# Ledger of designs, part 33: VHH binders against Iron-regulated protein A (irpA)

Target 1, 312 residues: Iron-regulated protein A (irpA), of Synechococcus elongatus (p12608)
Amino acid sequence: LITNQTIQGFVDQVVVPSYVSVAAGATQLEQALQTYQQAPTAANLEAARQAWRVARDRWEQTECFAFGPADSEGFDGAMDTWPIDRQGLKTAAAQPVEQREDSRKGFHAIEELLFAATEPTLSDRQHLVILATDLTKQAQGLVTRWQQASDQPAYRSVLLSAGSTDSAYPTLNAAGTEIVQGLVDSLSEVASEKIGGPLETQEPDRFESFVSRNTLSDLRNNWTGAWNVYRGQRSDGVAAGSLQQRLQQQHPVIAQQLDQQFATARQALWAIPEPIETNLASPRGKVAVLTAQTAIAAVSDTLERQVLPLVQ
Below, E stands for the ipSAE of ESMFold2; O stands for the ipSAE of OpenDDE; V2 stands for 0.75 times the mean of E and O plus 0.25 times the DockQ between their complexes.

## First folded at step 16 (VHH; framework vhh_8cml_1)

Design x2 (from v5 with Y107W; at its last look DockQ between E and O 0.95; V2 from the best seeds 0.83)
Fold by OpenDDE, look of step 16:
Structure x2 (fold): chain B 312 residues (1-312), chain A 124 residues (1-124)
Amino acid sequence: as target 1 above (312 residues)
Amino acid sequence: EVQLVESGGGLVQPGGSLRLSCAASGFTFDYYAMGWFRQAPGQEREFVALISRRGGSTDYSDSAKGRFTISRDNAKNTVYLQMNSLKPEDTGVYFCAAKRGYKYYPWPASYDYWGQGTQVTVSS
C-alpha cells in the first residue's frame, strides 16, 4: 500500500510546507505584536488578533504529524501546551522565556494576554512581543529539524530512507504505520478530548481556544490537516501515490467509505453554529456538536480498524 | 492485554527520596503520553507529572515542581518518577496512566489505561 512516492508526497507536499506556513504565520504575528507594542491602537490590536488566528489555524493543520521533532524535541510543548498556567503567566513576565515552563508560553499564553477582556497594559504588550519572538523561534526550529541536518539527520531524510536497515523506519510499512497512526490518534483526540471534554462537562472554558473564541476554527483546521495527509497534498485534488490514491487502487470499498466519512465530518463541523463556545448548551448547538463528534470518530475508527492493519 | 505495573513505593522519612517505575505492556508505548497521578485518603485523584510520547515535554503540579522528575525509556516501555525532598503531604497511592495521542492533560478522565497503584508513605 505504502510506496516511496507516498512518503515523499507526505513529507514534501504536506509536512514541510505546513511547518513553513506555521513559521511564516508566527513571524507575521510577531511583527503585528511589535507594531501593537509601539502603537497601541485599536486597529493594531485587531491586526495582532487576526495574525494570531492565522498562525493558530496553520498550526492546527499539523496535529496529525506531531510524531517527529515536534514531540521528541519539545517544539509542540513549547508552542501549544494547554491548559496554560494563567496565574503563573502573569507573575513570570520577568523570567526568560527559554527557562519558562511550557504552560507559560506559546500560542495559548499569547491568546490569554491578547484576547483578554481588558486591553493589554504596557507590560502585557511587552510580554506579548517576548512570547511571539519565542514562538517564531520554535516554529523556525521545527522547520529546520525537518529540512536540515545538524547533529541529527533532517527528519525528512529519516522518513525518506524508510525501507533501509539503518533507518528508524526499517520498512515502508513502518513509515506508513507512523502516518496512519498519526491520523487515527489526532482525529480520535479531536472527537474524544477537544470536543468530548467540553461536551461531557458542559464547560465551555474547557475548549482549547475559548479565550479567543477560535475553537471551531481549530477543529476545522484539524480536519483540514488530516484531509491533507490523506490526500497527500494541501491543494485541491489527490496526489499521486497518496494514501487515498493507493486505497482507491487496491481497496476501493475502504477508500469510498473514508471519502464519504471525511465529507460527512466536514459537513458536520461546518454546520456547528458560531461560536461553538457559546452554543454548547443550546439545543441546536448540542446536536450539531454531537453530530460532528460522531462523524470525526467514525473517520478515526475506519482508519484504525481497516487501514492501519494494511500497513502494519 | 494492556498492563501498567507500578513499583518503587514504600515508607520514607520526611526529606527522603523514592523512585517509582511503571512497566507497560499490551500496547504501543511510544504512541502514548504518560502520567503519574496520586490519591490521598479521602481526596480526589490528582495529576503529579506528565510526559509526552518521546519525552520532549513535561508538566508538573505545583506541589511536585522542583522536587519530582518524570522520565521515560521507550526501549524498556517504562516511565519513572524520581521523588526528592518528600513531605508528609505527599503520602498517597501513586498511579501510572497512559493516554493515546500527542497531548497530555491534567484530568484523570482523559487517560485510557491505569495501573493498580503503589503506596507512598512519608512519615517520621
Scores: ipSAE 0.887, ipTM 0.939, lowest interface PAE 0.5, mean pLDDT 96
Fold by ESMFold2, look of step 16:
Structure x2 (fold): chain B 312 residues (1-312), chain A 124 residues (1-124)
Amino acid sequence: as target 1 above (312 residues)
Amino acid sequence: EVQLVESGGGLVQPGGSLRLSCAASGFTFDYYAMGWFRQAPGQEREFVALISRRGGSTDYSDSAKGRFTISRDNAKNTVYLQMNSLKPEDTGVYFCAAKRGYKYYPWPASYDYWGQGTQVTVSS
């Protein structure tokens, strides 16, 4: 099922462009926060908040391929740890950011300082620039680790060497397993933890981006990232050699089921009214959230039970 | 089929050290974040330490920071907790837990598999 074209498309059409997009978003957030620090107007605050949402959206599309350097070299932790240490964040201003624990930096640390109060303080505005500079460094570092060799090969090269006898992925199916498992785990976690946790506890602050009211966008972007991996590109259409195209050709019943399940999950997820954090207050909102949960879980289940065995 | 087996617990005096191990089998270890939790009598299980599935990120409870170190060896399917400067309040049953996926959380309910626990007793 998995070919060299499948892996190259995944890396070159989805993963690397997505991380480049994240780094560009982080840079724009840093610039917006610098502008806000220099001129703390309501307009500049809103521009900084919008830049955070844009960078966050781009980041959330990368969750299903957070294997490799994102994990092993700590980029995901530095950028996206949640819950944060709210009290420790208040005391961290004197601590060099590169020496801080992950719960005192990254997207959610920025979110806390930028969104929790009606207006950030002078100290908050100075701290926000420090945090955004570090976020930009981490995002750029992740791009570098995928694209450039150093004392370790570029991760692009690690994946593209799949099937060579001296590769970290000794068969094409080993690389395929990593790709499919990423889809399974990201979508399963959306259903069971990101949606399921708040529903079970009935605590709205268990939604990951509660502070900014951005959780529904996070979930929609998780879906979009998985969809892009499945179809092998970020633009409309289906890439040649993609998982979707290979399944359509070799296992058309599974492909048809998956295509329908992705579409059903999208429709359910986009039917949830913003913000998801208030939907726990009404029975109709809960039904919309439960419908999306079930539909997303179905995609992950089919990937795990039907597709994963085809690449193992 | 799935097993998490803790070892290394015991009795130690305050200020002492223990190293806990958790041997995993029956699942693909590399796809699981790992955690250590503890439970004192009459208390709920509480978060101690977490490590991401490839080991690049860790998190600790406030009580563990600076004293405990979580690590993992994916070639050996084992996660460790090095506990230094032990205090009587560290007494309890220590559980190894595994969660599939990229995210890890300090909540026991998010974990798929649990060990049976190993007793750690810190007394003078």
Scores: ipSAE 0.703, ipTM 0.871, lowest interface PAE 1.6, mean pLDDT 92
ESMFold2 (binder alone), look of step 16: mean pLDDT 86; pTM 0.871

Design x3 (from v5 with Y32H A109S; at its last look DockQ between E and O 0.89; V2 from the best seeds 0.74)
Fold by OpenDDE, look of step 16:
Formats: structure tokens, sequence, C-alpha cells
Structure x3 (fold): chain B 312 residues (1-312), chain A 124 residues (1-124)
């Protein structure tokens, strides 16, 4: 099922471009926050908030492939730890970011200050710039780890060497397993935690991007990220050698089922009334959210039960 | 069969140290975030320390910060909790827990598998 072309497409058309996009978004956020620090106008605040949303949306498309340096080298923790230590964040402004716990930096730390009910103080504006600078550093570091060799080989080369002697992935299927497992786990996380947690507790503040009211965007971008991995590219269409194409060729029944389930999940996610944070308790909102949860879980289950065994 | 087996608990004096271990089997260990939780008598289970599946990220409760260290060895399917400068308020049953996925959470309900726990008693 998995070929070299599959892996190459996954890495070069999805993973690396996605992380590059995240780094670019982080850079733009940093610039916007610098501008806001220098001139704290309403327009500059809104510009910074929009920049955060853009950068956050791009990051959420990367959830399916956090299995590499993002996890092992702590980039994911530094960028996207949730929940944050809200009290600690307020008192830690003087602590170098490099020494801070992950719960006091990253996207959600910026979110807490930038989307507060009251306008950021001078101190907050300075803190925001520090946080954004670190976020950019982390994002760029992650791109570098995928693209460039240092003390360790570029992670791109690690995946592309699958099936070779001494590779971390001794077979093409080993790499395939990593990719499919990433899809399974990320979509399961969306269904059970990102959506499931708030549904179970009926606490809207259990949504990860509650402060910014960006949770629905996060979820939709989680779907988009998974869809991109499945298709082997970020642009419209199906990449040659992609998981989707290979399934269509070898297991057309499974492919058709997955395609339909992805479509159903998309429809359900986009049918949730905005914002999800304020609609969780409404009859219409609750039904819509449950529908989306079920649809996303179904995609994950099919991948786990029918696709994963094909690559293991 | 999924199993999490804790060890290393016991009785120590205030200021003492313990190292807990949790041996995991029956699931893909390196695809799971791991955590240590504790439960004192009459209290709710609370998180102590969390670690990502590849060990690149960790989180600690306020009480644990500066005193406890979580680590893992994926080759051995084991997660550890080094506990230093122990206090009487650290007394309780310590549980190892596993969660599938990329993220860890401080919520017990988020975790898929649990050990039976090991007793830690800090007393003079």
Amino acid sequence: as target 1 above (312 residues)
Amino acid sequence: EVQLVESGGGLVQPGGSLRLSCAASGFTFDYHAMGWFRQAPGQEREFVALISRRGGSTDYSDSAKGRFTISRDNAKNTVYLQMNSLKPEDTGVYFCAAKRGYKYYPYPSSYDYWGQGTQVTVSS
C-alpha cells in the first residue's frame, strides 16, 4: 500500500510546507504584536488578533504529524500546551521565556493576553512581543529539524529512508504505520477531547481556544490537516501515490467509505453554528456538535480498523 | 491485555526521596502520553506529572514543581517519577496512566488506561 512516492508526497507536499506556513504565520504575528506595542491603537490590536488566528489555524493543520521533532524535541509543548497556567503567566513576565514552563508560553499564552476582556497594558504588550518572538523561534526550529541536518539527520531524510538499512523505519510499512497512526490519533483526539471534553462537562471554557472564540476554526483546520495527509497534498485533488490514491487502487471499498466519511465530517463541522463556545448549550448547537463528533470519530475508527492493519 | 504496573512506593520520612516506576504492556507505549496521578484519602484524584509520548514535553502540578521529575524510557516501556523533598501532604496512592495521542491533559477522565496504584506514605 505504502510506496516511496507516498512518503515523499506526505513529507514534501504536506508536512514541510505546513510547518513553513506555520513559521510564516508566527513571524507575521510577531510583527503585528511589535506594531501594536509601538502603537497601541484599536486597529493594531485587531490586526494582531487576526494574525494570531491565521497562525493558529495553520498550526492546527499540523496535528496529524506531531510524531517527529514536534514531540521528541519539545516544539509542540513549547508552542501549544493547554491548558495554560493563567496565574503563573501573569507573574512570570520577567522570567526568560526559555526557562518558562510550557504552560506559560506559546499560542495559548499569547491568546490569554491578546484576547483579554480588557485592553492589554504596557506590560502586557511587552510580554506579548516576548512570547511571539519565542513562538517564531520554535516554529522556525521545527522547520529546520525537518529540512536540515545538524547533530541529527533532517527528519525528512529519516522518513524518506524508510526501508533502508539502519533506518528508524525499517520498512515502508513502518513509515506508513506512523502516518496512519497519526491520522487515527489526531482525529480521535478531536472527537474525544477537543469536542468530547466540553460536551461531557458542559463547560465551554474547556474548549482550547475559548478565549479567542477560535475553537471551531481549530476543529475545522484539524479536519483540513487530516484531509491533506490523506490526499497527500494541500492543494485540491489527490496526489500521486497518496494514501487515498493507493487505497482507491487496491481497496476501493475502503477508499469510498473513507471519502464519504471525510465528507460527512466536513459537512458536520461546517454546520456547527458560530461560535461553538456559545452554542454548546443550545439545542441546535448541541445536536450539531454531537453530529460532528460522531462523524470525526467514524473517520478515525475506519482508519484504525480497516486501514492501519494494511500497513502493519 | 493492557497492563500498567506501578512500583517503588513505600514509607519515607519527610525530606526523603522515592522513585516510582510504571511498567506498561499490551499497547503501543510510544504512541501514548503518560502521567502520574495521586489520590489522598477522602480527596479526588489529581495529576502530579505528565509527559508526552516521546518525552519532549512535561508538566507538573504546583505541588510537584521543583521536587518531582517525570521521565520515560520507551525502549523499556516504562515511565518514572523521581520524588525528592517529600512532605506529609504527598501521602497517597500514586497511579500511572496512559493516554493515546499527541497531547496530555491534567484531567483523569482523559486517560485510557490506569494502574492499580502504589502507596506512598510520608511520615515522621
Scores: ipSAE 0.888, ipTM 0.940, lowest interface PAE 0.5, mean pLDDT 96
Fold by ESMFold2, look of step 16:
Structure x3 (fold): chain B 312 residues (1-312), chain A 124 residues (1-124)
Amino acid sequence: as target 1 above (312 residues)
Amino acid sequence: EVQLVESGGGLVQPGGSLRLSCAASGFTFDYHAMGWFRQAPGQEREFVALISRRGGSTDYSDSAKGRFTISRDNAKNTVYLQMNSLKPEDTGVYFCAAKRGYKYYPYPSSYDYWGQGTQVTVSS
């Protein structure tokens, strides 16, 4: 099922461009926060908040390929740990950010200072720039780890060498397993934790981006990231050699089922009214959220039960 | 059959150290974030330490920070908790837990598999 073209498309058309997009978003957020710190107007606050949402959107599209350096070298933890240590974050920022626990930096630390109060304080504005500078360094570091050799090969090279005897992926199916498992794990987590946790507890602050009311966007971007991996590109259409195309050729019934399940999940997610965090209070909102949860779980279940065995 | 088997618990004096191990079988260990949780009598399970599936990220409860270290060896399907500077308040049953996916959470309900626990008793 998995070919060299499949792996190259995944890396070059989805993963690397996505991480480059995250780094660009983080840089724009840093610049917006610098501007806001120097000129703390309402317009600059809203621009900084919007820049956070843009960077967050781009980051959330990368979750299903968080294998490799994002995990093993701590980028995901530094950028996206949640829940955060809210009390420790508000304590005097004497500790250099690179020495801090992951729970005191990253997207959700920035979210807390930028969105929790109507207006950040002077101290918060200074702290936000420090946090955003670190976020930018982490995002750029992740791009570097995928594209540049150092003491370790670029991760792009690790995946593109799949099928070589000396590769970390000794067969094409080993790389395929990583790709499909990433889809399964990301979508399963959306259904069971990101949606399921708040539904089970009925606690709105169990939604990951409750503070900014951005959780629905996070979920929609998780779907978009998985969809892009499945079809092998970030633009509309189906990439040659993609998982989707290979399934259409070799297992058309599974491909038709997945295509429909992705579409149903998209429709359900986009039907949820903003903000998802307040929809727990209404029966109609709960039904919309449950419908989306079920639809996302169905995609993950099909990938796990029917596609994963084809690459193992 | 999924199994998580903790070991290394016991009786220790205040200020002492213990190293807990949790051997995993029956599931793909490399795809699971791992955690240590503890339960004192009459209390709910509380998180102690969490580690991502490749070990690049960790988190600790306030009571564990600076004293405990979680680690994992994916080749041996084992997760560890090094516990230093133990206090009587650390007494309880320590459970390892596994959650499939990239993220870890401090909530016991997030975890799919649980061990039976190992007793840690800090005298006094």
Scores: ipSAE 0.719, ipTM 0.876, lowest interface PAE 1.5, mean pLDDT 92
ESMFold2 (binder alone), look of step 16: mean pLDDT 86; pTM 0.871
ESMFold2, look of step 17: ipSAE 0.673; ipTM 0.852
ESMFold2 (binder alone), look of step 17: mean pLDDT 86; pTM 0.878
OpenDDE, look of step 17: ipSAE 0.700; ipTM 0.870

Design x4 (from v5 with S57Q; at its last look DockQ between E and O 0.94; V2 from the best seeds 0.00; counts 0 for: pae O 2.4 > 2)
Fold by OpenDDE, look of step 16:
Structure x4 (fold): chain B 312 residues (1-312), chain A 124 residues (1-124)
Amino acid sequence: as target 1 above (312 residues)
Amino acid sequence: EVQLVESGGGLVQPGGSLRLSCAASGFTFDYYAMGWFRQAPGQEREFVALISRRGGQTDYSDSAKGRFTISRDNAKNTVYLQMNSLKPEDTGVYFCAAKRGYKYYPYPASYDYWGQGTQVTVSS
């Protein structure tokens, strides 16, 4: 099922471009926050908030492939730890950001200060710039780790060498397993934790991007990221050698099922009334959220039960 | 069959140290974040520590910070909890737990598999 072309498409058309996009978003956020620090106008605050949303949306498209450097080298923790230590964040302003716990930096730390009910103070504005600078550093570091060799080979080359004797992936299927498992786990987490947790407890503040009211955007971008991996590219269409194309060729029944399930999940996610944080308890909101949860879980289940065994 | 087996618990004096181990089997260990929870008598199970799939990310409860260290050896399918400067309030049953995915949550309901627990007693 998995070929060299599959892996190459995954890495070069999805993973690396996605992380590059995240780094660009982080840079723009940093610039916006610098501007806001220098001139704390309402317009500059809104610009910074929009920049955060853009950067966050791009990051959420990467969740299904957070394996490798993102995890092993701590980039994911430094950028996207949740929940944050709200009390610690307030007292940590004087601590160098590189020495801070992951719960006191990253996207959600910035979110806490930037989207507060009251406008950021001078101290907050300074803190935001420090946080954004670190976020950019982390994002760029992650891109570099995938693209460039240092004391370790570029992770791109690690995946592309799958099937070689000395590779961390001794077979093409080993690499395929990594990819499919990432899809399974990320979508399962979306269904069971990101949606399921708040839904079960009826606590909107359990949504990860509750402060910014960006949770629904996060979820939609989680779907988008998974869809991109499945298709082997970020643009419209199906990449040659992609998981989707290979399934269409070898297992058309499974492919058709997955395609329909992805579409159903998409429809359900986009049918949730905005914002999800304020609609969780409404009759319409509950039904919509449950529908989306069920649809996303179905995608994950099909991948786990029918696709994963094909690559293991 | 999925199994998580805790060990290393026991009786220690205040200020003492323990190292807990949790041996995992029956699932792909390196696809799971691992965590430690504890439950004191008459209290709810509470979060203690968490470690990501490859160990690049860790988190601790406020009580554990500075005293406890979580680590893992994926080659041995084992997660560890080094506990230093133990206090009487650290007394309880310590549970190992596994969660699929890259992200962590400090909520017991978020975890897929649990051990039977090991007793830790800190007393003079």
Scores: ipSAE 0.267, ipTM 0.676, lowest interface PAE 2.4, mean pLDDT 93
Fold by ESMFold2, look of step 16:
Structure x4 (fold): chain B 312 residues (1-312), chain A 124 residues (1-124)
Amino acid sequence: as target 1 above (312 residues)
Amino acid sequence: EVQLVESGGGLVQPGGSLRLSCAASGFTFDYYAMGWFRQAPGQEREFVALISRRGGQTDYSDSAKGRFTISRDNAKNTVYLQMNSLKPEDTGVYFCAAKRGYKYYPYPASYDYWGQGTQVTVSS
């Protein structure tokens, strides 16, 4: 099922452009926070908050390919650890950011200082710039690790060497397994943890981006990221050699089922009223959230039970 | 099918050290984050430490920070917990747990598989 074209498309049309987009978003957030620090107007606060949401949207589209350097070299931890240590975050302002625990930096640390109060304090504004500079460094570092060789090969090269006798991916199917497992794991986590946790506890603050009320956007972007990987591109259509195209050619019943399940999940996610965090207050809202949970789980289940065996 | 087997527990004096091991089988270890949890009699399981699939992210409870170190050896399908400067309040059954995915949570309900536990007793 998996070809060299499949892997190259995944890397060059989805993964690398997505990480480049994250780095651009982090840079824009850093710039907006620098502007807000220097001129702390309501307009500049709102611009910084929107820049955070844009960077967050882009980051959340990368979750289903968080293997490789994102994990092994600690980028995901540095950028996206949650829950954060809220008490320690205030105390950490004096610590150099590179010496901090992951729970005191990254997207959710910025979220706390930027959104939790009506407006950040002077000390918070200074701290936000430090956090955003580090976020930008991490995002750019992740791009570099995928695109540039140094003491370690570019991760693009690692994946494109799949099937070579001295490769981390000794067969094309080994690379395919990583790609499909990433889809399964991301979507399963959306259903079971990101939606399921708050539903089980009935605590709105169990939603990951409760502080900014951004959780529904996160979930929609998780879906979008998975959809892009499945199609092999970030634009509309289906890329040549993509997982979707290969399935359409070789296993059309599975492909038809997946296409429908993705569409049903999208419809359910986009039908949830913003913000998702308030939907636990009403039976109608709970039904909308449960419907989305079930639809996302169906995509992950089909990928795991029917597609994953085809690449193993 | 899935099996997590803890070892290395025992009786130690305050200030002592133990190294727990958890051998895993029945799943592709490289796709699972691993955690250690502990449970004192009559209490709920509490988070101790977690480690990401490839070891690039670790996290610890406040009580474990600075004293405990989680590590993993994916070639041996094994996760470890080095426990130093042990205190009587560290007494309990220590459980190894496995969770598939990229996000790492300190909540017991997030973990898919559990070992039977190994007893750690620190003399009071």
Scores: ipSAE 0.524, ipTM 0.792, lowest interface PAE 2.4, mean pLDDT 91
ESMFold2 (binder alone), look of step 16: mean pLDDT 86; pTM 0.880

Design x5 (from w5 with Y107W; at its last look DockQ between E and O 0.91; V2 from the best seeds 0.83)
Fold by OpenDDE, look of step 16:
Structure x5 (fold): chain B 312 residues (1-312), chain A 124 residues (1-124)
Amino acid sequence: as target 1 above (312 residues)
Amino acid sequence: EVQLVESGGGLVQPGGSLRLSCAASGFTFSWYAMGWFRQAPGQEREFVALISRSGGSTDYSDSAKGRFTISRDNAKNTVYLQMNSLKPEDTGVYFCAAKRGYKYYPWPASYDYWGQGTQVTVSS
């Protein structure tokens, strides 16, 4: 099922470009927050908030491939730990950011200060710049680990060498397992935790991006990220050698099922009334959220039960 | 069969140290974030320490910070909790827990598998 072309497309058309886009988004956020620090106008605040949303959306498209450096070298923790330590964040402004716990930095720390009910103070504006600078550093570091060799090989080359002697992935299927497992876990997380947690507790503040009211955007971008991996590219269409194409060729029944399930999940996610944080308790909102949860879980289940065994 | 088996608990004096171990079997250990939780009598289960599937990220409760260290050895399917400078308020049953995926959370309901627990008693 998995070929060198599959892995090549996954890495070069999805993973690396996605992380590059995250780094670019982080840089733009940093610049916007610097501008806001220098001139704290309403326009500059809104610009910074928009920059955060853009950067966050791009990051959420990467969740299905958080394996490798993102996890092993702590980039994911430094960038996207949730929940944050709100009390600690307020008191640790003087602590060097590189020494802070992950719960006191990253996207959600910036979110807490930037989208507060009251406008950021001078101290907050300074803190935001520090946080954004670190976020950019982390994002760029992650890109570097995928693209460039240092004391260890570029992770791109690690995946592309699958099936070779001494490779971390001794077979093409081993690499395939990594890819499919990432899809399974990320979509399961969306269904059971990101949506399921708030739904079960009926606590809107259990949504990850509750403060910014960006949760629905996060979820939609989680779907988009998974869809991109499945298709083997970020642009419209199906990449040659992609998981989707290979399934269509070898297991057309499974492919058709997955295609339909992805479409159903998309439709359900985009049918949730905005914002999800204020609609969780409404009859219409609750039904829509449950529908989306069920649809996303179905995609994950099919991948786990029918696709994963094909690559294990 | 999925199993998590804790060990290393016991009775220690205040200021003492313990090292807990949790041996996992019946599932792909490297696919799971791991955590230590504790439960004192009459209290709710609370998180103590969390670690990502590769060990690249960790998180601690405020009480544990500076005193406890979580680590893991994926080759041995084992997660550890080094506990130093123990206090009487650290007394309780300590549980090992596993959550599939890249993320971890401080809520017990988020975890898929649990051990039977090991008793830790800190008393003079």
Scores: ipSAE 0.861, ipTM 0.925, lowest interface PAE 0.6, mean pLDDT 96
Fold by ESMFold2, look of step 16:
Structure x5 (fold): chain B 312 residues (1-312), chain A 124 residues (1-124)
Amino acid sequence: as target 1 above (312 residues)
Amino acid sequence: EVQLVESGGGLVQPGGSLRLSCAASGFTFSWYAMGWFRQAPGQEREFVALISRSGGSTDYSDSAKGRFTISRDNAKNTVYLQMNSLKPEDTGVYFCAAKRGYKYYPWPASYDYWGQGTQVTVSS
């Protein structure tokens, strides 16, 4: 099922452009926070908050390929650990950011200082710039690890060498397993943890981006990232050699089911009233959230039960 | 059949050290984030230390920070907890747990598989 074209498209049309987009978003967030620190107007606060949402959107589209350097070199932990240590964050300014626990930095640490109060304090504004500078460094580092060789090969090269004895992916199907497993794991986490956790506890603050009211956007971006991987590109259409195209050619019943399940999950996610964090308060809102949970789980279940065996 | 088997517990004096191990089988270990949790008598399980599936990221409870180190060896399908400077408050049953995917959380409900636990007793 998996070809060289499949892997190259995944890397060059989805993964690398997505990480480049994240780094650009992190840079814009850093600049917006520097501007806000220098001129703490309401307009600059709003611009910084919007820049956070843009960077967050881009990051959330990368969840289903958080393997490789994102994990092994600690980028995902440094950028996206949640829950955060709220009390430790208040005192963390004494620690160099490079030595902090992951629970005291990254997107959710920035979110706390930027959104939790009506307006950040002077100390918060100084701290926010430090955090955003580190976020930018991590995002740029992740791009570098995928694109540039150093004492280790660029991860693009690791995936494109699938089938060689020197690769972490000794067969094309080993690379395919990583790609499909990423889809399964991202979508199952959306259903079981990102939606399921708040439903089980009935606590709105179990929604990951409760503080900024950004959780529904996160979930929609998780869907979009998975959809892009499945299609092999970030634009409309179906990329040649993509997982979707290969399944359409070799297993058309599975492909038809997945295409429909992705569409149903999208419809359910976009039908949830904003903000998701308050939807647990009404029976109608709970039904919308449960419907989305079920639809997303169905995509993950089909990928795991029917597609994953085809690449093992 | 999925199995998580903890070992390395025992009786230790305050200030002592123990190294816990958890051997995993029946699933692809490198696909799972791992955690150590503990349960004192009469209390609920609490998070101690968490590690991402490749070992690149870790998190620790306040009580574990600076004293405990989680690590993993994916070639041996094993996760470890090095516990130093042990205190009587560390007494309890220590469980390893596995969650599939890239993320880990401090909540026991997030974890797919659990070991049977190993007793750690710190007494004077």
Scores: ipSAE 0.733, ipTM 0.878, lowest interface PAE 1.4, mean pLDDT 93
ESMFold2 (binder alone), look of step 16: mean pLDDT 86; pTM 0.869

